# VHH binders against O-glycoside alpha-1,2-mannosyltransferase homolog 6 (omh6): the designs that were tried, part 13

Target 1, 298 residues: O-glycoside alpha-1,2-mannosyltransferase homolog 6 (omh6), of Schizosaccharomyces pombe (q9p4x2)
Amino acid sequence: MYFLILFSSNAELGEVLRTMRSVEDRFNKRFHYPWTFYGMDEFTEYFMSTTSTIASGHCEYGTKGITYTNHLQFILTISYLVHWDLSQVKPLVENNRLYQQRADALAQENLSYVYSPLFHSFQDWVVRSLLYHPQLEYDYVWRIEPGLKLVCEEKKDIFSTFKDSDIVFTNHVCERKHSGIYAMEEAIEEYKILNTQGDFSNIWVYSNNYTYCKYWPFNEILSLKQIRHNQTYTNLINYLLGSGGTYYHRWTESDILSAAFGVLRARANHMESVGFFLNDDVHYCPETIPYTGRCACL
Below, E stands for the ipSAE of ESMFold2; O stands for the ipSAE of ESMFold2 at other seeds; V2 stands for 0.75 times the mean of E and O plus 0.25 times the DockQ between their complexes.

## First folded at step 3 (VHH)

Design s16 (from d7 with S109G; framework vhh_enristomig; at its last look DockQ between E and O 0.54; V2 from the best seeds 0.00; counts 0 for: pae O 8.2 > 2, unsure alone 64.9 < 65)
Fold by ESMFold2, look of step 4:
Structure s16 (fold): chain B 298 residues (1-298), chain A 123 residues (1-123)
Amino acid sequence: as target 1 above (298 residues)
Amino acid sequence: EVQLLESGGGEVQPGGSLRLSCAASGFTFSHYYISWYRQAPGKQREWVSTITSGGNTNYAESVKGRFTISRDNAKNTLYLQMSSLRAEDTAVYYCAADTPYFGELSYRGYDYWGQGTLVTVKP
């Protein structure tokens, strides 16, 4: 079964509602897939009541600091991994000259969020949640960021285009490599020395000395069952998380996941027919809509 | 237009107290994480404290127990109550607005900083 998932805060409710409206209007009113929401803070009653009245399917809301009272032998580990706040960031940033030096250097490269421990911890928390959040026990999820707007009528079930062998179904974006990306490439080269399994010849979708291409993190279908239960994926992802690169190098969750998919030669499929905006900017519009007026890209 | 305006800085004797304010406009204040940062002359910027949209607070270890962050959503104002001030607290104090749950995209609140207010603790 397939789920629509959002990682969100209460502060993002306006963007969440706009996103849900478009996804419901363009797609989900016909399919009624459930929505699931996960946040670092507990959702307010207002957030839950307003989102649930818009949804055409069931809504679930993940809680911060979930303790599995069932037979989980790793309850403390799971709570640590999915209950993430500034107290867990303190050892990495308080009085940490290296963190500040790296942030200053990245700011000179015109990167956003280089001084935000909250942004850094959010990236780390999202990746850990996709791997380990106890309520995220789904086979397949459509990961949707607040601010996304579907711009095409999707009468066909988008999940039907996802093959069981696929790990990720989305598009990609190419960006200029910053010094943190070179640091990730170095970390993966060091990982290769310790771990001979995997194809380390090309970790990005595409790259050269100055540019790397990764999967779009804002609109992607993921096979959680293949990611969560493949020790080779979890070992590499945990190695990258353990290096602290989300804090010291401003790695994002899509940097980490895309690199892991590349090293493990994950089967990826392109979301060619689905058009979307992020923050009212066109990010992808299919080229031909001759007979339905299917897309509103203008 | 989003604006953050700090006030309340000044000179104080060791052991004294000050209350800083940050007046916000141009956004829905209650939805944002708001933080205090400080920068001493010749030093790098240092995180001081954050208050979440839900009211949870966190502090740098160097100020815990002496500083209290709070917010008044009716007045769109962030506060930092500073007590037991020490010479090492001398800095320009800045407030900043963060949207912590927007993934990789910049939201129009992440780069908003106030002009700063100077706090000087005299010997």
Scores: ipSAE 0.015, ipTM 0.437, lowest interface PAE 7.1, mean pLDDT 76
Fold by ESMFold2 at other seeds, look of step 4:
Structure s16 (fold): chain B 298 residues (1-298), chain A 123 residues (1-123)
Amino acid sequence: as target 1 above (298 residues)
Amino acid sequence: EVQLLESGGGEVQPGGSLRLSCAASGFTFSHYYISWYRQAPGKQREWVSTITSGGNTNYAESVKGRFTISRDNAKNTLYLQMSSLRAEDTAVYYCAADTPYFGELSYRGYDYWGQGTLVTVKP
């Protein structure tokens, strides 16, 4: 089974509705896949009523404060609670000499959000808690960020192109390595010495000494079935999150997930036929003729 | 384009009170999480307090019970009410805006900082 996922807060309702309208008009009105929403705060009745009115499928809304007993219990419990209440993150960052020294160094590299406990806790929450959330009882999810707009008609069911062995279906982005990324590479090299499971020959989509390319998480399809039940993935994720690198090195969910997919040798299925804009920051329009559907690329 | 302008700093006696303001422009203030940070001379910058777009507040343990963060979305202004001030509270205080969109390439993808306002607590 399949669903559409949208990360949001109540304050973002306008952007959420525009994104949902786009996805419904271009794709989902034909397929009626359900929507699942997750955010920092409890969703209001107004948020839920208006989004469910636009959706052509069932809507589900994530709840806060769930603790469960599984192989990731420690990670899920701590991260989940911290995400809903910043008081749990304060001991990691408040008057912590190492945290402040790392944040100052990263700020000199012009890296965004280096002093933001909220940013760090969100990155940690996605990797530690969201992908394992018990209310996500689906094999596949399509992650969509508010502000994303499909610009091409998608007449075929894109989920029908997935094989059981596929893990991720997305695009990638390339960036300069910052000092936190070198720290992640060192941590993985140490992990590899003591662990033989997985393929550590290349953890990035592409990399050299100063550049790395990673999967872009804000328009991607993921196999939750394979992610949740893969011991090689969960062992590496637990190691990386347990180090605190999301806080001390400003690792993002994209950094962590891309490295883990690299260890699994995940085959990237590119969304080359899916045209989308993410506001003014990212524009992708297929150049192939004939298109799989009509495109409105300005 | 985007501006965060702190004001209200000054000198105060130990145990005194001071109210800082941060005027915001060039972005949709009500959609952002806004924070106060401070940096003493020769010291690391440290987080002081955050207020979410929904009005939930959090504080560093060193200031809890003494400082109060608040926001007025109609005036695009953030406030920090400081009381029971101590010598260790002497610092330049900065306001910073964090987007609720936490991706590296989010279309709202800049965090913003003010230029700071100096608070000096006399010995």
Scores: ipSAE 0.012, ipTM 0.397, lowest interface PAE 8.2, mean pLDDT 73
Fold by ESMFold2-Fast, scan of step 3:
Structure s16 (fold): chain B 298 residues (1-298), chain A 123 residues (1-123)
Amino acid sequence: as target 1 above (298 residues)
Amino acid sequence: EVQLLESGGGEVQPGGSLRLSCAASGFTFSHYYISWYRQAPGKQREWVSTITSGGNTNYAESVKGRFTISRDNAKNTLYLQMSSLRAEDTAVYYCAADTPYFGELSYRGYDYWGQGTLVTVKP
């Protein structure tokens, strides 16, 4: 089972509709895959009615949260998707000297959102939702960022190019290493002492002393079946989430998933035929257009 | 370019009240979750309160029942009404704009913080 997924809000409806029109025109009108929308606030009837009129498949909207117990000996509860409940996150951030000291250090490294419980809890929530959300009973998801526009016609079912051993189809992004990334590398070295399955020699797509490259999550197909089914993936990801590193080290969802996929040598492929623009700023043009279809690429 | 300008701070006696304002420009204010943070002398920055684009509010436990966050989208302005002020509320107060989802731009950008507004509760 295959789904297209967006994280968004009522305020971004205009961008959502533009993205949907592009994806429908270039790909989904041929295949009629369903759309799933997730947000931190409840979607309005207007949002739901307008998105459903554009979609060639059915639309689903997120309504319920999940609960997870971590090794800091408390329960982190992701409440209703209709509103964000920070009460379960407060013990992690309020009167916590480690959290505050780490935030100050990361701010000195010019890293964004280091003081934001909302940012940190969102990163944590995305990963837990991919692993545990009961409404997400599908094998594969294509995560599409609002503002994304597909620029080349894709006549092939992109999901059918996924091999059983593939975990992720996406592009790569490279960033400067901050102290939190070195902390993740150390956490994985500690995990390795107790767990010998994996290749710990280089956990990133590429890295050196200053730079690391990871999977870019904003135009990405992910095999939920492989991640949820494979206990080795779930154990490593849960270890990383349980460390509190999203809070203490500003780990993003992409950092966590990319590190896990790298350690376990997950099969990853570029979406080489899928040309796109995001916010008219980030773009990818295939060197070879797929078939004789139209392609509006600069 | 995002700009946030805090105002309304000053000196107040314990039990007093102040209203802080944050004037925003350079982005679509109504789309954003907006938060107040504070930093006391010699201490780390801490989260105080958030208001969502939908108007839902959340508060740090230390200020709940005493502080009220609100927004005026027509004026692109965030407010923090503070009452029953205590010595431990003495801090520089900052506002920050968060997206309603933390997507691609939030990983590439830097937070923009004003110089803040100082609130001093005299013992």
Scores: ipSAE 0.546, ipTM 0.813, lowest interface PAE 2.4, mean pLDDT 78
ESMFold2 (binder alone), look of step 4: mean pLDDT 79; pTM 0.792

Design s18 (from d7 with A97R; framework vhh_enristomig)
Fold by ESMFold2-Fast, scan of step 3:
Structure s18 (fold): chain B 298 residues (1-298), chain A 123 residues (1-123)
Amino acid sequence: as target 1 above (298 residues)
Amino acid sequence: EVQLLESGGGEVQPGGSLRLSCAASGFTFSHYYISWYRQAPGKQREWVSTITSGGNTNYAESVKGRFTISRDNAKNTLYLQMSSLRAEDTAVYYCARDTPYFGELSYRSYDYWGQGTLVTVKP
């Protein structure tokens, strides 16, 4: 089962519609894959009717994040509801001198959203939703960000190029390592010492002393069946989430997932034929553009 | 160019009230979660309140029931109505553009802060 997924809100409807028109025109009008929309707030009837009019497949709408009673462990049963509740993170951030001191230090390293419980809880919520959300009952998901524009016509079924051993199909981004990234590297080394798993060295797509490269979360295909069914992935990801590193070290969802995929040597491929823009500064144009089909990249 | 400009701070006695405003420009205000933060003298910055694009509100426990966050999308303005003020509410209050997943990569990659407005609760 294959879905296109988009995390969004009612206020983003204009950007959502522009992204959908691009994806439908360049790819999905040929394949009719369903769209799933996930948001922290309930979607309006206007949002649902407008998006369903553009989609060539059916549309599904999900709501809220993950509700958990323990920041150290998470277990989802069949009837467990996924709800976002900022009160779950209040004890971790309010009157917490360590959180505030870490935030100040990370701000000095030019990181955004270091003081934001909302930003930190979103990173946690996305990862937990991908692992456990009861309404996300599919094997593969193509995650598409509002504002993304596909610029090349994709004639082949992108999902059909995904092999059973593949975990992620995307591009990567390289950033300067901040203190939180060194902390993640230490946390993973400690995890492996305690759990006698894998190789200590393959955390990132590639890295050196000052730079790390991770999988890009805004245009990616994930094998949820490989992640959800494999307890080794879920145990490592839960260990990372349970450390509070999302809050204390400003780990993003892509930091957590990319590190887990690297540690466990997940098979990953680049979306080399898929051209896209996400704002003026983030774009990818295929090198084989003259032979890949109709493109508006030049 | 994204800008946030706070106003409305001042000196007030315990139990008093103040209304802070934050004027926003350079982005589609209605699309974003917008938050109030504060920094007391000699202390770290802390979160106070958030209002979502849909109008849902959340508050830090220390201000719940005393502060009310609201927004006027037509005027691109955020408000914080503060009542029953206490000495511990003395701080510079900052307005911030806050978003977990909204908009273009540039918008979600950057938080934007105002310059702050000082609130002093004097006995």
Scores: ipSAE 0.404, ipTM 0.742, lowest interface PAE 3.1, mean pLDDT 75

Design s19 (from d7 with D98S; framework vhh_enristomig)
Fold by ESMFold2-Fast, scan of step 3:
Structure s19 (fold): chain B 298 residues (1-298), chain A 123 residues (1-123)
Amino acid sequence: as target 1 above (298 residues)
Amino acid sequence: EVQLLESGGGEVQPGGSLRLSCAASGFTFSHYYISWYRQAPGKQREWVSTITSGGNTNYAESVKGRFTISRDNAKNTLYLQMSSLRAEDTAVYYCAASTPYFGELSYRSYDYWGQGTLVTVKP
């Protein structure tokens, strides 16, 4: 099964509707793939009725409730149903000297969102939802960010270009390394000593002492069947999540998933034909599709 | 125009109380996550508290049990009830309204910021 996935909220309805219109017009009106919407809070009747009106396929709505398997310990595995809200992060931030010390240090590195438990919990929740959300039982998902606009017509079924052995199909982004990234590299080195998994040289798409390149999560196709049914992926990702690094090192969902994919040598492809803009901040124009009557590419 | 306007700041003695308000206009307030941040002179901006569109609340370690965040969607207003104030609570307090989603490549996480209101705690 193939689904379009959107992590969103009621507050983002305007961006969601604009994104859906572009995706439907450029791609999905031909294929009628269903949309799924996941939020940390319940979706309103208004959100559900307006999104369902635009979609050419059916729509499904889910909230932060997830089924989680705790792989923080190699010896013990625990499975349970997790309800995510800000109260779940209290032990990590409330009366936590380490959290405040790390936030202060990361702020000195000019890193944004370092004092935001909301930002940190959202990153953690998205990763856990991709691994364990009980309503997210699909073979492949195309994850699309609210505010994304497809700028070129895509006539081929993009899911059909995804091979069974592929894990991720997306674009790359490069950023400066901050102290939290060095902490992740150290955590992975420690994990590999205990598990002898992967190759450290492949931790990122590309890196040097100052920069690292990772998979961009806001327009990507993921093989959930490959990730969810492979204990090696779930063990490494849960190790990283369980470290609290999302809170103590400002790790994003992209940092966690890209590191896991790199360490484990996941088969990945670049999404070359899909042109997009995100809130006028980020754009990608395919070089092999310079202009069409339905392509608004710079 | 879209704006957030903080009020209620002032000078108070240690152990005292103040209630801050943040009046919002020009957007659908009820759908936004609204937060209080503060910045003391010469220090980085610090998160204080957040209330979600659904009413769930969270607090920074340093203010837990002393501050209470609340919202009135009918009045498009956010509140911060501060009690047992300490000298270290002295700062300019900012109201910030954001969508609950943050893009990693975003220049700003918050859609709207207020101008700030000064709280001074001194003997």
Scores: ipSAE 0.005, ipTM 0.207, lowest interface PAE 10.7, mean pLDDT 75

Design s21 (from d7 with E104Y; framework vhh_enristomig; at its last look DockQ between E and O 0.82; V2 from the best seeds 0.00; counts 0 for: pae O 4.2 > 2, unsure alone 62.5 < 65, grease 27.2 > 24.2, SAP .699 > .668)
Fold by ESMFold2, look of step 4:
Structure s21 (fold): chain B 298 residues (1-298), chain A 123 residues (1-123)
Amino acid sequence: as target 1 above (298 residues)
Amino acid sequence: EVQLLESGGGEVQPGGSLRLSCAASGFTFSHYYISWYRQAPGKQREWVSTITSGGNTNYAESVKGRFTISRDNAKNTLYLQMSSLRAEDTAVYYCAADTPYFGYLSYRSYDYWGQGTLVTVKP
């Protein structure tokens, strides 16, 4: 079972509606897959009424915090921050000398958002939502970003072509390693000493001493089964989250998930069959589809 | 081209009040989550308060109940109303455009910082 997920805020409503219109017109009007919306702020009644009017399938909005427990071990561990509330973050960043010291060092490395509790909590929240959010009950999720536009008519069910993959990605992004990424590599090396499952020689899609490449999380299909129900995945991702590196080292959700997919030899495939634009900065038009799929490539 | 200009700082007696302003230009102000930070002499920068693009507010525990953050998107201006000021509130106060959105837009953008305005609470 499949669904569409969109991470957004109320301020992005205009782009959300344009994106939904595109996805509905070119794909979902034929399949009626549900939409699930998540954001750090409570969605307004206006946001919910306008988006639900456009959707051809059921809409769900992640508007309540939910605490879950690790039922396999019967241990209380995690709360979700669905509504904007930094109470869980404040002890990690306020009057915390290590956090402030790391933020200053990362700022010297020309990284953005190193001081922002909101940015750090967003990255952490996305990963925890993909792992644990109870409203994400489906086997696969198509992550759709505001600003995405499908450029071809998609007559076939896109999910039917991706059902045997752990991740179906659009792009890799390659960046220079910052000190936080070296810290992640060290944390994984320590994890390897006590946990022998996985292939720790292939942490990234590609890397050398100074550069690493990771899955680009904006327009991708993820297997929630692998993220949630495979203990090997959950153990590694929980280890990384538990280190606090999202805050102390400014790890992004794509850093964490890409490393986990790399270590665990995820079945990864390119989303080659779907033409799209994202914010007019990124585009892809399959070469063979323009003659049969009625594409509007620019 | 991006500018954040703080104003309204000055000297004040303990228990007094000040209102800081931050005038913004060169970016889409209404799309950013905007924050106040402060840095006391010899100390590291610390977060004070954030207001989201949706208008929700959050405060550091040391200032909660005494400070109020607000924004006027029509005037591209951020405010910090400070009341019941204490000696430990003495610092340079900075406004910052923390994130424009979350998701892809935050990866394409950079956080922006003002030059700061000094607040001194007399002993």
Scores: ipSAE 0.420, ipTM 0.771, lowest interface PAE 3.1, mean pLDDT 78
Fold by ESMFold2 at other seeds, look of step 4:
Structure s21 (fold): chain B 298 residues (1-298), chain A 123 residues (1-123)
Amino acid sequence: as target 1 above (298 residues)
Amino acid sequence: EVQLLESGGGEVQPGGSLRLSCAASGFTFSHYYISWYRQAPGKQREWVSTITSGGNTNYAESVKGRFTISRDNAKNTLYLQMSSLRAEDTAVYYCAADTPYFGYLSYRSYDYWGQGTLVTVKP
């Protein structure tokens, strides 16, 4: 099945409602796909009642989370509360000399959030949720960010249009490689010693010695069928998670997923037909403007 | 301009109490998860406590039961009520903000740090 997913907080309710109205008006009122909401804090009754009223499909609110235990790689204690509290990460960050030395080094490289256990744990939690969250048992998810506005009517079913894709992306983002990214590249070199399938020479969408480009995660469709049920994907992503690089190297979820898609030569397609704005910073219009006469993309 | 201004530090006797404040401006305070960190001379910076935008709290084990974090969103102010102070609590205490939006807004945001306030617990 196909689902719409939104990682948000109660503080973002206003933007969530505006985004939902846009997606419902431009697309989902015809298809009634469910909305699934996940965030670090428990959603309030008000958040749930107002969002469920706007949705044309069923709403699911993550009332349970995933608790990782580090005793065995294959054993998970599943908590169905939708937050990853800091107590789960204390052993990794409190009085840990390696963690602090890496945080200080990354701060000298002008990298943001290097000291934030909250940021690190959220990145880790997103990836683990895509792999394991029991309420996210779908073939595909459309990751929708609060502040997204669809600006053109979309008459066709976007999920069926791209049913053969591993990822449907809207943008790439290019950044300077920090020492943590070099560490990821080293970890992938170690991974390939025992793994013969993959293109280990082209990890990123594009890269050179100093720059790497990855998939921009704030409007994309992901194949959970591949991420959860293709052992090749699952093995690589779990290897990267198991290294602790989200904490020690400030890897983001998009770093991990983009590297996995690159190594495994994912079937990537561009979301060409969907016009959208995001927080006044991003603007994309399909080339056929106006396309249907119901497009505010000019 | 974003500002986080700590205050309330000073010298206290062992077993004493202090209340630290962090006045915030230049961003939407109520949307942020806010933390206290501390750094003793010659030591690494360590996490002390976090309060989420929803009001949930978490504490380092070394301060649990003795310190209480709270926030007043109407005043854009974070607090740390410290009691049963020990010599090991001597440090510069920093207020730090993260964003509740871990998607696009966190991508375009920076962690914000105060300049610190010194707490000295006399031997």
Scores: ipSAE 0.335, ipTM 0.717, lowest interface PAE 4.2, mean pLDDT 78
Fold by ESMFold2-Fast, scan of step 3:
Structure s21 (fold): chain B 298 residues (1-298), chain A 123 residues (1-123)
Amino acid sequence: as target 1 above (298 residues)
Amino acid sequence: EVQLLESGGGEVQPGGSLRLSCAASGFTFSHYYISWYRQAPGKQREWVSTITSGGNTNYAESVKGRFTISRDNAKNTLYLQMSSLRAEDTAVYYCAADTPYFGYLSYRSYDYWGQGTLVTVKP
């Protein structure tokens, strides 16, 4: 099964509707794939009715489901909104001198949201939602960011270009390393002591001493079946989440997933035929795929 | 321009009460998650409370039951009602505007902070 997934909020409804119109017109009106919307707060009836009107397929809305993973047992919790997670993560941040010291150091590196339990819990929540949320029991999801606009007619099924061995189908982004990224590299080196599967020398798509390149999460297809069904991926990702690195090192969801995919040598393909704009400051126009009059890349 | 301006701090005796305000402008206030943080002299900044765009509230364990966060979207103002104040609550209190969604734009932006307002609990 194939799904379009969008992380958003009631406040982003305008951008969501614009993105949905683009995706429906360029692609999904031919295939009728379902949309799934995930948010930190409950979606309003207005959000649900307006998005359902645009969608050519079924719409699902998730706001309460997170996975609580402890050292004893795997537990799915669907009854808590994201802000309940702050109550469970308070021991990681409250009266924790190490958290406060690391947040201050990261602030000195000009990183945003370093003091924000809400930002940290959001990163953790996205990863856990992709790994465990029961409403995402599908083979593949296409993650689409509010503000994205498809600029080419996609007459072929994009999901059909995904090979059986592929885990992610996306683009790359490169960023300057901060102290938290070096900490992730160290955490993975420690994980290697008990686990020898994978290539721990090359955890990123590309890196040097100052720069690292990772998979870009705002227009990507993920094989949920391969990451959920394979305990090697699940164990590594849970190790990273369980370290508290989203809190202590300001790891983003794409940092965690990209590092895990790199270590385990996940197959990744570039979305060569999918042209897009994101908020008028990021664009990709196919240059190697033959086309005549089907793209508007200006 | 995003602006956050805190007020309402001052000196108070243990067991007393204060109400802090944060006046916001330059963004659609009702859409944002807004938080209070504090920093005592010689200590790191710590989270105190968050209120979501939907009005849901969360509190640090040390202030739960004593502090109440609220918002007035018509006035673009955030409040922190503090009661049963203790010497350990002495700090500069900061208002911070989080994005309504931590997606692409949040990874490329900086969180917005106010200037702070000093609260001193003196014996």
Scores: ipSAE 0.449, ipTM 0.766, lowest interface PAE 2.7, mean pLDDT 78
ESMFold2 (binder alone), look of step 4: mean pLDDT 78; pTM 0.791

Design s32 (from d7 with T50W; framework vhh_enristomig)
Fold by ESMFold2-Fast, scan of step 3:
Structure s32 (fold): chain B 298 residues (1-298), chain A 123 residues (1-123)
Amino acid sequence: as target 1 above (298 residues)
Amino acid sequence: EVQLLESGGGEVQPGGSLRLSCAASGFTFSHYYISWYRQAPGKQREWVSWITSGGNTNYAESVKGRFTISRDNAKNTLYLQMSSLRAEDTAVYYCAADTPYFGELSYRSYDYWGQGTLVTVKP
């Protein structure tokens, strides 16, 4: 099964509605895939009623471990609830000299949000939500950022087209080397050494070098099947999360997921037919559109 | 242009109270999650509190129960009500506009930080 996900808030409702209208018009009105909205704050009745009106499929709403569908609340198994829990974060940030020293060093490298436990905890929470969210039965998720607009009509089912992919990406970012990248490379090498002693002992599977590039997380499809049901992926991702690198090295969700996909040689495919804009920041226009019905890409 | 301006600092006796303000301009204030940070002399910057766009709050352990963060969207202003002040609360206090839902490509308050406001708790 397939669904679309937005991490959002009540305050972003206008951007959410514009994003949903473009996705529904260009793609989802044909397939009726469900939407999940995930946020720090409880969604209002207005948010839920307006999003449900636009969606061609059903809508689910999640916050701090509780999910709602179309104004109905469902409490799901505690084992699959993901809590945004500062009690786990506080030992990593409060009166922690190492955290503070690394934040200062990262600031000197011109990295943003280095002092923000909100930013760091959100990156950690998104990855854990993808691993452990109550929608465990879904096989694939299309992550979409509020503000994203699809600009080319897609009549093919993108999910079924890429059903054997581990990740389907629309963009990637190759950043300059900084201390956080070096720390990720070090963590991966440490993991490889530990794998010679554990469940994943084939060292040749991990002969790839870290790419220093990450998949752009604001328009991508991820295989939840691989992330949740493949112990090789789950163990590596949990190892990276457990390092505290989101806090000590300002790793983002895409840094962690891209590292796992790279190390494990995931099947990565480009979603080349999907034209999009994200506000005024990023745009992609397909060079050829013979399999789309219409495209507005200027 | 995004701008944040802190005010309300001053000298206070231990056990006293102060109310800090942060005036915001150049962005839609009500849409942002906003944080207070502080930096004591010779120490690194540390997080104090955040408030989400929906009004949910969170606090560093050292200030929980003594400080209250709030916002007035009509005035584009963030507040930090500080009570039971201690010598260790002496610091320059900064506000920052945060949002966990935007990527690195969106505007953030870290590019627009002001001078802060000094709070001195006298022994």
Scores: ipSAE 0.357, ipTM 0.700, lowest interface PAE 3.7, mean pLDDT 75

